# Designs tried in a protein design chat: VHH binders against q84jc2. Part 260

Target 1, 232 residues: q84jc2
Amino acid sequence: MSKMRNLVEEKFLEFYESWVIQLELYLHQLLIAHNNNTMSETELRHLISKLTTHHKAYYTAKWAAIREDVLAFFGSVWLNPLENACSWLTGWKPSMVFRMVDRLRKSRVVLVEAQVKKLEELRVKTKFDEQKIEREMERYQVAMADRKMVELARLGCHVGGESVMVVEAAVRGLSMGLEKMVKAADCVRLKTLKGILDILTPPQCVEFLAAAATFQVQLRRWGNRRHYVTHS

## First folded at step 15 (VHH)

Design pg10 (framework vhh_8fcz_2)
Fold by ESMFold2-Fast, scan of step 15:
Structure pg10 (fold): chain B 232 residues (1-232), chain A 125 residues (1-125)
Amino acid sequence: as target 1 above (232 residues)
Amino acid sequence: QVQLVESGGGLVQPGGSLRLSCAASGFTFSNYFMNWVRQPPGKGLEWVSGITSDSSFTTYADSVEGRFTIIRDNDKKMVYLQMTSLKTEDTAVYYCARSPDEVQAIWQEGYFDVEGQGTQVTVSS
C-alpha cells in the first residue's frame, strides 16, 4: 500500500543518510592508512573488515526494505538525480568497479602477473553474471507489454472495486519479479567486491576501497550541489 | 526438530549424470539460503553450490561450474543438485546444509550451520 510504501522510503532515507556519514568517516581512515606506510598488516585487515562489514550491513537493510516495497528503490528518494542516473538495478554496476582496479596499476605497488590474471578472470565472470540479469530485465520489460498487462491497464483507467483488486494483484506479481532481479544484482555486487578483495593485498585493498568510497561520496556531493542549483 | 534428508546418490560412469534431492523439515525452509557440500574419501569438506531463499541467485565452486545446477522448490521444501559431465574427482558423500545469514552466505562460501545425513556419489569406470 501507498502508506507502507512511504514508510519504507522514510525509514531507508534515515538509514542511508547515517550509512553515508559513516562511510565518509571510514573513507577518512582509509586515506590516512593509504598515506601511512607504518600500519601493520593486522591493522590494515581490521580497517578492511570494518568497510566490508559496513557494506554487508547496507545489503542486510536493503533486502529487508525491498521485501516490503522494491519499487521504492527505483528512483529512490534517498538518492539525488545524478546517483539515480548512474544506477544499474538500484545500485552500482559491478563491472564498472574494475575501472577503479585499473588505477591500482599506477600505484607505487604494482599488481603482480598472478593478480592481473585472477582479476581478468573475475571481470569476465562478473560481466557474464551481469548479462544474465540484463536478459532477465529484457524479458521482464517485454512481459510488461503482453496482452494481459495491456488489458489490465485498460481496466485500471477507471476507479472501481473489481478493476482495482485485479490491478493490485498484477502489481504485486511485478514487484516480486523486480525484487528477485534486484537481489540477484546485489549478489553479483557482493561476489565482485569479495572477489577483488580476496585477490588484492591489504595495502591494495585499502587503496581500492578508498577509491570506491571517494567516487561514491563525490558523486553524491556533486549531484546534491547540482540538484540545489536546479531547484533554486 | 530440524531435519535434512539427502537422496539420489549412486554409482555412475564418468561423463554421466545424477540428480540429488534434499527434503527439509522442522524449520521455515523458504527463509534460508541452502547449500550443497561434499566430502571426498580421505579429504575435508568442500562447498559445492548455494542458492538464495527465493532462487534469485545461485553460486558454484569453480570445480563444478557449468556442470552442476542447483534448484529449489519452496512449496515442496526441496533443494536439488543436477549433476552432469561427472568426473572421478566428484566422488564424495554429498550433504545438504542451510546458512544462518543470507548476505554472509553470498559473501563467504561454506557459511552454513546444519548438515544433512548425506548421500554417496561414486564416479568410476
Scores: ipSAE 0.774, ipTM 0.883, lowest interface PAE 0.6, mean pLDDT 86

Design pg11 (framework vhh_8fcz_2)
Fold by ESMFold2-Fast, scan of step 15:
Structure pg11 (fold): chain B 232 residues (1-232), chain A 125 residues (1-125)
Amino acid sequence: as target 1 above (232 residues)
Amino acid sequence: QVQLVESGGGLVQPGGSLRLSCAASGFTFSNYFMNWVRQPPGKGLEWVSGITSDSSFTTYADSVEGRFTIIRDNDKKMVYLQMTSLKTEDTAVYYCARSPDEVQAIWETGYFDVEGQGTQVTVSS
């Protein structure tokens, strides 16, 4: 089992490092597009499409990996401690995205009334879905204290083939529960990101994606610098 | 050969309930996102509902949210659509459909590569 865990972690670490390098290249293109009025709407749509494809590729790889070892995503080896500390169910918290949109709106992004209304409707829906997942996590934690789970933990204290098999089946059940929870959270993330991009114009999408990518890249750099400074 | 076979359609009065079934064969059902789509008389296809391969997430069109429930049984290779509070506007041929990529299916409604033969639902007095 530990051998399979190591392979999953190594494979995803390699994927993630490559994925972040490509994200930084796309961020560079987004910042050029945002700062210069030289790109056509068609060119902006192509750039947005590259970013959306890139984000979808991340979830495709992640879902394959969590099927093998979901626990690799809780305290991930490919993330620094600061990135891990900022995670909600192995990724960004969906409601955080609306804070980013609000910041852009207050700075230089002029949104029409219809867009403001649609963003607020999406925010309410996203928060509702987020809270539903949080209630599922609460139920999961309560189930861990269930009489049957306490009984299985007691059985696990005794060396024996039969009790070992029963405990292993229960642990697999718990892991499948976590897989479903992480996948549900990722579905909310995908729906939230798609919803925002559908509401915004291409120039506004570029500004939003640039802000999101900048935050992700800077968080990684801040965490890496802290580790470097303390390594004396 | 990949096959999806719908059943359970029929005539029902407004406010009534109906449960549609879809039997899958010829592929690893538990690996695929599944959808229900419908075609009202004289109109194009309308996506209704979707469910992830592991039932971790379900999604619905605004027109049916709160009234319809999509469920699946991977052991039986079945997907179901439980319909309640049926309206005349729900009259359509209902198809189940398979999505080749779950991430894409969540991202884009109506993304599917195989659909069944359909089952007719008529809501009238």
Scores: ipSAE 0.807, ipTM 0.911, lowest interface PAE 0.5, mean pLDDT 87

Design pg12 (framework vhh_8fcz_2)
Fold by ESMFold2-Fast, scan of step 15:
Structure pg12 (fold): chain B 232 residues (1-232), chain A 125 residues (1-125)
Amino acid sequence: as target 1 above (232 residues)
Amino acid sequence: QVQLVESGGGLVQPGGSLRLSCAASGFTFSNYFMNWVRQPPGKGLEWVSGITSDSSFTTYADSVEGRFTIIRDNDKKMVYLQMTSLKTEDTAVYYCARSPDEVQAIWESGYFDVEGQGTQVTVSS
């Protein structure tokens, strides 16, 4: 028996493949801009705007898909095993982006003291919001293993019909909780990205976005090569 | 037709509490990010708070963080603003506002396409 993709998985797979191809094209433009001293501030701001619009489009599509089937985003068919292994609540871990910001300290364009202070304040707030979501995740995991859920699982194992329906209703409730948690995580991602871009100058934004896109593209390419290799 | 109707405003003393309500009609309320926005006397509009369509995330202006709480009830098509530790600077007409796009609303505070008629909050001794 082969596992068929549902409509949500098929539509998002098609969307994501196109989205990544466009991200690679934007990465090329970011790298050219980073190495080119002839671009005006207005031209850099236009390029940054294209990237921010591209990232917002991803979350618009994701949230529409999550409303239909949040579980499609846990073990996603449009991600390779390495991308799935590196996911935190179906996406990048918000605090991870500050590691990429650290690269700017060794760049040709150095962060001023006021920017360093604002980035540290943002990092602390991001970590706090991230930890709040992690506590919610832990509470959901505990709820799955509590005595009532264990009793429902045992009942569903031995009795069909209404017992199966009761267990399915409980699973649907958990899925609703996961949808809210994923959306909360995405909100933290959006706020963190916006916050960083608001603190950085246009050339620094270009360098930061190039670093982030490079990591995302490289992780996908690494995982695709490993996934394709079959062992005998 | 899309309508937002605020209520619950009034006169309160500094340090007091007040709860504002907003009743929505004419659209699928559970699909929209909702905001509270205020206009102090003689000043422009100031975004106060926002809540996602499913209550998964709430956000607040720095000036009200820790004092105000935004809540929604999708079954009743209501959004509420619970205000505590009120200050004289909180005096304003408070408007309920709908955001046309949730992602943009999270990205940019004060992004809305429809606002209500407003309810007056006066904080004075």
Scores: ipSAE 0.782, ipTM 0.891, lowest interface PAE 0.6, mean pLDDT 87

Design pg13 (framework vhh_8fcz_2)
Fold by ESMFold2-Fast, scan of step 15:
Structure pg13 (fold): chain B 232 residues (1-232), chain A 125 residues (1-125)
Amino acid sequence: as target 1 above (232 residues)
Amino acid sequence: QVQLVESGGGLVQPGGSLRLSCAASGFTFSNYFMNWVRQPPGKGLEWVSGITSDSSFTTYADSVEGRFTIIRDNDKKMVYLQMTSLKTEDTAVYYCARSPDEVQAIWEYGYFDVEGQGTQVTVSS
């Protein structure tokens, strides 16, 4: 399974680089659509569908990869240090997207009162789900300081035969726990994104998706500019 | 042979509880997102609840949230629906259904093809 880590990282790196290139192309289309009020509702819905399919493809690939090696997503090689520093459970923090939605209140497209109410209800639900996952992560971290885990770590320094099996079983349990938490966080991300898009009109969806994609692309570019090499 | 066999339905008074069971066979159960869906008399299929393949996430229709709990046991190849505080509006034939694409299942609830006879739940005095 350890030898599979390099293959998982290499395959996901190739996937992610292509995925980001396509995101930049979709961002270009979103910006054109946002600046051109001649597109029909059907045309806007089609563009929104391409973006939602693109985001779903990311989670399909991610969940296949975390099944093989969830640790590849903690300190990912396909992300620069800034992108990694801004991650919450291997991705964006769900509640942050409501700050992007707040920008729509100051745009050319105005939110009606019914939308504001539904967005507030969704924000509360999202914060509740997010906090539930944070409590599970805290319990996981506390469990790592447990006497049994400390004893297993010490045993790992003198491994042989039966001792190897016990340590390997414990490590598999830890990895499975992380995989479940990452997947739960991704489910909250998917439900939050879908919920926002269901509340917004097609022009508002285009503006929201353009803002989100712009932030993601700019964060990556800014982080890449701050790369420093130290001779050693 | 792929099979989903629902059981546990019956007649119950408003405010009562029932536990539904679904026994799966003929496929790798642990790879599938599982759903409970229901069909009230004279109406179409209505999605009720879902659970990820690893039980990492559960989701519910607004009408049942807080009253129903979906659980699965991958070793036994079973999915359950624990129903509490039952209402007359919960009267329906209940079916379990599988979704191979978990991301799509979380994103939205699609068309369900029910494979079995279901289990009848009647909430009445």
Scores: ipSAE 0.770, ipTM 0.890, lowest interface PAE 0.6, mean pLDDT 86

Design pg14 (framework vhh_8fcz_2)
Fold by ESMFold2-Fast, scan of step 15:
Structure pg14 (fold): chain B 232 residues (1-232), chain A 125 residues (1-125)
Amino acid sequence: as target 1 above (232 residues)
Amino acid sequence: QVQLVESGGGLVQPGGSLRLSCAASGFTFSNYFMNWVRQPPGKGLEWVSGITSDSSFTTYADSVEGRFTIIRDNDKKMVYLQMTSLKTEDTAVYYCARSPEEVQAIWEEGYFDVEGQGTQVTVSS
């Protein structure tokens, strides 16, 4: 265990804390908009645009960070243990977002048949892309345990510069593979979010985004309140 | 300075195949999301396919999904479009295009700042 944080972890921790604070402010605006049926379509689209810009900013910052240290995103120091336990390839599982969509069926604004059909098509596409990434991750994990990697691990870093350089190159290769997998998962996340928002009306988009942000904020709060009862 | 040069177009029968190539120069190719876009006769530009800077993700227009494959080789600074099961509707000038920001390119189809000179694909019997 190391308590030392590298520069990437420290920089992203600072970014993420600010990003979550802004998400909570946007959530407040979304909840006000959802409860106030007097907002114009233009006003709702502007609010939705602020949320989509905020989410895109997260992925821009994340991809810069994973290029430097993708492993910082597996067991992230800016996430509590509950948030980390609920992560799939360093973020939300794309198909799970449709649980938020299911709640729209019970909203004041009813989904029309055409929207239901398009959402189901998107759900199928998202699950297909998700399973493709899971198969790639399985192949990656098998490759990590192949004979060449096992032999490199046996060399260790204490044999001299030549062995150290070979092991270092192998570790860089593993990190690059993980970076590609994480980025692929994030692309599916971005496509899924955009697809849902393109199918929904502005009031439905506000309700969906409010539900998603509420879940994210509450998951963080629940994890931060975790405590163990000591048996004496 | 910045150049994108397409090649590989030609006349092909319906159901045929073609492989388009795009050679990039004058910029750090491995940092950019790359696209293929096309312009059918008498119509506007239509986005066809895209690929992330590291080949981690590919995306396709509904009209070409399952028939076209986009590939890149960062060492050679090349992007390719492998076209199969070609239809008369695929007749167009095909352009290679560079996207200025990758997250936005994934978010918005057809988001690009530089395009090449084009290569003509004609599908007819």
Scores: ipSAE 0.814, ipTM 0.915, lowest interface PAE 0.5, mean pLDDT 87

Design pg15 (framework vhh_8fcz_2)
Fold by ESMFold2-Fast, scan of step 15:
Structure pg15 (fold): chain B 232 residues (1-232), chain A 125 residues (1-125)
Amino acid sequence: as target 1 above (232 residues)
Amino acid sequence: QVQLVESGGGLVQPGGSLRLSCAASGFTFSNYFMNWVRQPPGKGLEWVSGITSDSSFTTYADSVEGRFTIIRDNDKKMVYLQMTSLKTEDTAVYYCARSPTEVQAIWEEGYFDVEGQGTQVTVSS
C-alpha cells in the first residue's frame, strides 16, 4: 500500500522541517546567551522576540492548515511516532511546561515571591482551561461515536445516494468539532507561553525557552534514533 | 467599506446589566478575531474582551472576568457583550474592534486595526 500524502500534509511537512531547523539555530543562540552573563537586557529581549515570532509563525501556519484538513494533525506525517505519542490535542500539553519552569527555581537567580505567586495562578488557570477542553473532547467523541453508529445502522437499512451524503455530513461535523477544539487548545498554549514570559525576567525567559526548545529537539532526536536502533 | 456599529449603551445603576451589540459590514466577519475595548473618561483605551473567529476561545481582562460575556453570531455578523454586576469603574465609551490576525490577537491584548464609533455606558446611582 502506497503512503500517499494530501496537499495539506505535503505543504505543512515542508514548512515544519524548515521551522525545526530554525528552532535549532535559535536554541544555539539561547544556549550562548544563557552561558554569557555580559549580554544586555536589550539583546536578550531581541532574542526572546525572535523566538516568540517563530512560535507565532507556527500557529499561523497551523491554523491555515487545519482550516483545510484538521485530520492531518492527528497522527501527523511530519512527526515521528514518539512525537505523535507525546501529543495532546495535536501539540504540547500546556500544564507540562510548568515542569520546565520548576527548573528555574533551582537556578542561580531565584524567582522572587511575586513571580512564584503569579506562576502558580497561571498554572491553576492553565490546568482549568486544559481540563475544560478535555471534557469537551470526551463528550464530543462519545456523541460522535453514538451518531456514527446510528447513521451506519440507518444506512444499512436504506441503501442509496442518501448514504453518501449522510456519511459526508457526519465526517464534516467531526472535522468542524475537532478544528474548534484544536484551536482552543492552541489558544491555551499561546496564552500559557505569553503568561510565563511576561512573569519572568529576560535572563529567566532565555533559560525557560532554551529548556523548552532542548526538550522538543531531544524528543525528535530520541524518536528518530529508535528507528535506527530497530533497523540498524 | 469596513464598518462596525455599536449599540445598547445607556445609563444603569451599580449592580445592573446591559447588553452591547456590534453590527459588522464590508468584510468577511467569520474570518476575524473580534474585541471589545473601552475608554473611561479622561483615560486611554482599555482592552475588555476578545473572541476567536469560530468562538473556540474567549478572553477577558481581569477587571471584568466573571461579570462580562462575549458572544458572536457569524450568520448575523454580530458580536455582543453581556455585562452584569456593573460597577461605577465600568463607565466608559465601549468600542468593538477587529483584529487583523488571530494568533497575534491571542498573543497581544488590544491588537486591532479597525474600531467602531462607540456606545456610551454610564454606571451611576
Scores: ipSAE 0.764, ipTM 0.884, lowest interface PAE 0.6, mean pLDDT 87

Design pg16 (framework vhh_8fcz_2)
Fold by ESMFold2-Fast, scan of step 15:
Structure pg16 (fold): chain B 232 residues (1-232), chain A 125 residues (1-125)
Amino acid sequence: as target 1 above (232 residues)
Amino acid sequence: QVQLVESGGGLVQPGGSLRLSCAASGFTFSNYFMNWVRQPPGKGLEWVSGITTDSSFTTYADSVEGRFTIIRDNDKKMVYLQMTSLKTEDTAVYYCARSPDEVQAIWEEGYFDVEGQGTQVTVSS
């Protein structure tokens, strides 16, 4: 029996578990840096660079994996149900990251007016790019429903090797469409993260990255420790 | 032999349009993020636009956003830059460039390892 579909899932599960462990180690360093204002700008920039390299490595691995099996990223086995429930196109919703940025306005070290203006411009552009992807996803879902109905009708009429080839071609087409949407969403994520880091000072970058990593790590821990209940 | 050959440049009036083409050969074109980069007279290289391997995402410099459109055709191994509402500030030699790493290309505008020979665009009245 072929296990080809499971190989992508198993490889990415192994990668993701290691990636999260390393993220927790970087988070520890970010929290120490944030609570200790004696670190030099060079030291802060080095720590920020470690985090940005770590996030880029995630997308390098992810894009290699989605090229082989994008469906593995919908309802991922390496994510708990809470993490999966909070996902937008297989990851964090780009506009939501600005909630972490909003925390900086309440910190002791406040944003200057020029930074506030640039962050608002970035927020508007991020929401615009996000909405474009959501419209593409809606068009895909409508087209997929029509195609699925045609495929189901064809499967009912053909029981030979021809039906197998047609189904495989259709699944490949659906997967390619999803791959493009996931990659587009990831591109918006990468540009949004880079944009925020380019606007912020090194101490503000540390605070922002610490807040984002804390939320990601805690969400995973909450989902792993708590059972899910429905409202009565 | 890796090669990128640009064409389509010329003299155009402000407000006009031009379509630049880039023909790629000697590598697996569909595996590379592609860019358009320009060099205005007396200035350094300025990144203009980029496109993912599968056309899933396009990026533009703020100075050209809404006026330029980058397109690729993997079957033909071509990248295009459709330029509209051209300004005198768009005068430059335009180069086609590939990026060795797609994630890095999205992260860092102007991350590329191979440039073509260029095509001159002059915007003047």
Scores: ipSAE 0.810, ipTM 0.912, lowest interface PAE 0.6, mean pLDDT 87

Design pg17 (framework vhh_8fcz_2)
Fold by ESMFold2-Fast, scan of step 15:
Structure pg17 (fold): chain B 232 residues (1-232), chain A 125 residues (1-125)
Amino acid sequence: as target 1 above (232 residues)
Amino acid sequence: QVQLVESGGGLVQPGGSLRLSCAASGFTFSNYFMNWVRQPPGKGLEWVSGITEDSSFTTYADSVEGRFTIIRDNDKKMVYLQMTSLKTEDTAVYYCARSPDEVQAIWEEGYFDVEGQGTQVTVSS
C-alpha cells in the first residue's frame, strides 16, 4: 500500500518539475514581449493562449491526481516548505491576484474606468466565493473531529481485518470531502484568472501574467535557498 | 447511443417556478460536467448554468444567478434546473448539455459536445 501511495507523489512530482520549467520559458517570452513592443496583437494573443493552456493543463493533471490521493497535495513533496506555507487549500488564494493587478496599475498598467469597475465587481465575487469555501472547510474540520472519535470508538470494539477496513473507509470519506473542497477552490482560481484576462487588453494580460509567473518562480527560488536567505 | 432527455417544461406566469429534469444514458454520467443552455425564440443558444462531476462547484449566467439552482444525482443519472422568480425573458427551449472536459467547462462557458432534445418553457400572463 505504501508503494501505491508513493506513485501519485512520484508522477505529480515529475509532471510539476517539467511544468515549472515550461513556465519559466513562457515567463522569458512574456518579459521579451513586454519590454520590446515588437509583437502584434495576434502574436500577444497567441502567447497569452499558450499561458492559459499551460495553467489549464496544471488543473487537469491536479484533478486526476487528487482523485487518487488528495492528501499528497497537503504538504506536497514537489513544493518547498515556503511554497507550502503560502498555500490556501493547496494553491494560491484567489483574492491575492487583485493586489498584483493594483500594484501593476500604479506602475505601468493604465486601466480605463470601465476596466476598474469590472475588476472591482470580480474582486467582490471572488471574495464571496472564497468565504463560502472557508465556511465549508470550517464545517469539515468540526466533522472530521466527530467522525474520528466515532471511528476510534468503533475500532476499539472490533478485531482484525474488520477494524482495518473501518479505518480505511473513514480515511476515504475524509479524502472525498477534501477532494471536493480543493476542486471548488481550483474552480474559483480558474474563474478568477479567466475573469481578469477577459477584462484586460492583450498588452495588460502579458504584464499581469509576467508578474504572476515572476512571483511564482521567485517564491520557489527563495524557498529553495532558505539556508542562504539574507536577514533583510 | 449517447442520449440526454429533458422534461418539466410548460407554461407559467411571471414570478412562477418550474423544475426541469434531464435523464442521461449511454455514457458514464458521473465523469462529465453538465450544463443547462437555452434558446429564446429566433435567437442563438445562451448558456445558463453548469455543475461539476461531483457537485463541488456550480456556476450561473448573471441573468439567472440567485433565481436558478442546478442540481445533479449521479446515482439516478439526472441533472435538474430549479427555476424560481421566472421572467418573460426566460421564455426559451431549455437544453441539457454535456461538456467533454471539466477544466475547459469551468474556463469556457458553453463548451459542449452533446445536447439533448429540449423542453419548452413559456413565461407569460
Scores: ipSAE 0.805, ipTM 0.915, lowest interface PAE 0.6, mean pLDDT 87

Design pg18 (framework vhh_8fcz_2)
Fold by ESMFold2-Fast, scan of step 15:
Structure pg18 (fold): chain B 232 residues (1-232), chain A 125 residues (1-125)
Amino acid sequence: as target 1 above (232 residues)
Amino acid sequence: QVQLVESGGGLVQPGGSLRLSCAASGFTFSNYFMNWVRQPPGKGLEWVSGITYDSSFTTYADSVEGRFTIIRDNDKKMVYLQMTSLKTEDTAVYYCARSPDEVQAIWEEGYFDVEGQGTQVTVSS
């Protein structure tokens, strides 16, 4: 029984609930900016900066927590079952945000040819990095079924205290492997988000961030209604 | 005293290979995102490559992608840059550099607080 896992889960739950409340407040400001066109370019850049800082704060807190207990992020207690079902390596799948960008383009957002080209180049790069991580995940899963791991599992059942240190070392190795994969996925997420925002104009950034935040908030609400009994 | 000391530079012909090394001291190396940065003659600093403290992620400038590989050894407190298919445009002083925050280093290329002394790479026929 790991009490450290309970503390990590408890602290990150508290952090995440507060983080989502602030995201909803920023979403309200993004929708006002998008619908009324009342903000100056300087005000739009300031609002975009607040959201990028908010997202970076999430990854700072997440990476600190993952160092202590990466397994807390698989089937997280601060997410409802629908949010967990939609996760790819503890978060959003990077290539999927381009579907959102494509819908913005179809909604007659004025994207110039240079932006379309840069977004396509970023999409290709993101998919390449994503596939590299997926191959690493496959290798990790195959290694779990390796003869040595099977033998260690059997030792845990039959050799008692004499095998404890060997099993604990193996579990630490597994956790380190998962931590690296989650961090790699988060790096791709950060690069993808930054890349999109660098390509888009401030009004387009507001529209994109509003769409992303709306989806995140709505997914949480849909899951909470369907699975209200699991909401803490 | 925080120090980064580069080595391995030299004169190579176009198409050649070279491996640069960076020895770190005076800080907990395994907690920091590390970079390679270069300064071509008469130009400003150009970011080349970066690596997370746990080697979970590597990133490269478009100009070197597929030709250069960044590697680190936390036990030896070393960062390496393996350079292949070298071009005359790769001629520069190469610096090892430390980033103070890893999330920010991934977000923003060229985010450093410490740079080394540099090592000269000259690609010429």
Scores: ipSAE 0.805, ipTM 0.909, lowest interface PAE 0.5, mean pLDDT 87

Design pg19 (framework vhh_8fcz_2)
Fold by ESMFold2-Fast, scan of step 15:
Structure pg19 (fold): chain B 232 residues (1-232), chain A 125 residues (1-125)
Amino acid sequence: as target 1 above (232 residues)
Amino acid sequence: QVQLVESGGGLVQPGGSLRLSCAASGFTFSNYFMNWVRQPPGKGLEWVSGITSDESFTTYADSVEGRFTIIRDNDKKMVYLQMTSLKTEDTAVYYCARSPDEVQAIWEEGYFDVEGQGTQVTVSS
């Protein structure tokens, strides 16, 4: 129900604000590690582990929240309009991260041929899984125009307990379908991130994670700066 | 209390098919990521396939991709492994296994806390 949506939004907003603050602190540590070249491999692996644990914690919290109200993640109140406009199925588009790896490769990261081959194999697999989800989303949207949905919408305009029950069941079914699509997209995100980190060396992982966190933090700041004009 | 029981193993010719079943009891099955894991003769355990609690995502080892399908039925508390185009290399004891955390199960293959007793699959001409 609507009341349940407000509780989920409030709880996740509180979680997300704390999560972003910690991400900015980790980004600071990643930039120091990258610029100083003074850290041991063990120290770099520990820092990478902190970032991976942090990202996994996000998905743990998200999956608990979407089970209660998946619609809270479409046009999220904890994201600014720019962040929401850039979202693909409530998060980053998995194939996008390969563009970031390509940029790093050209500027500061020298990859050996074996790494390039493994990254290309991962890119192809990620794109395949991504397209499979996009086809499912297309089917979902087509199903919304189904004659049965039109009839249920018409029935929902009438006063009566029977029509209310039928409409409620249909809405729950649609929400469950969205939950599965969002979770499938998150699974592809987790596998893509893990795959990249497994291919890269610890210094390259630090470069990649720093670039990804920088983009996320800057996108949030750019979108939030839009609001200062209303207070000027 | 927590129990996983496999069945459906047997002798099959190369190119054949088999369907393995796993019956779960003693826990809320619909909350857990489930796996199939195998142990070939004289080798260690190798992860085969996994499925999310809500069936939103399935994942497979490269060696079985396109040949095996993992399925679950939450109402019956069952996990299945439909095996097709079987090879001699698929000969192993197959185990059903539960993962305690779904995010970690997607992140790390072979992350489980409970496994069954196993069922023998032999692929031989």
Scores: ipSAE 0.827, ipTM 0.924, lowest interface PAE 0.5, mean pLDDT 87

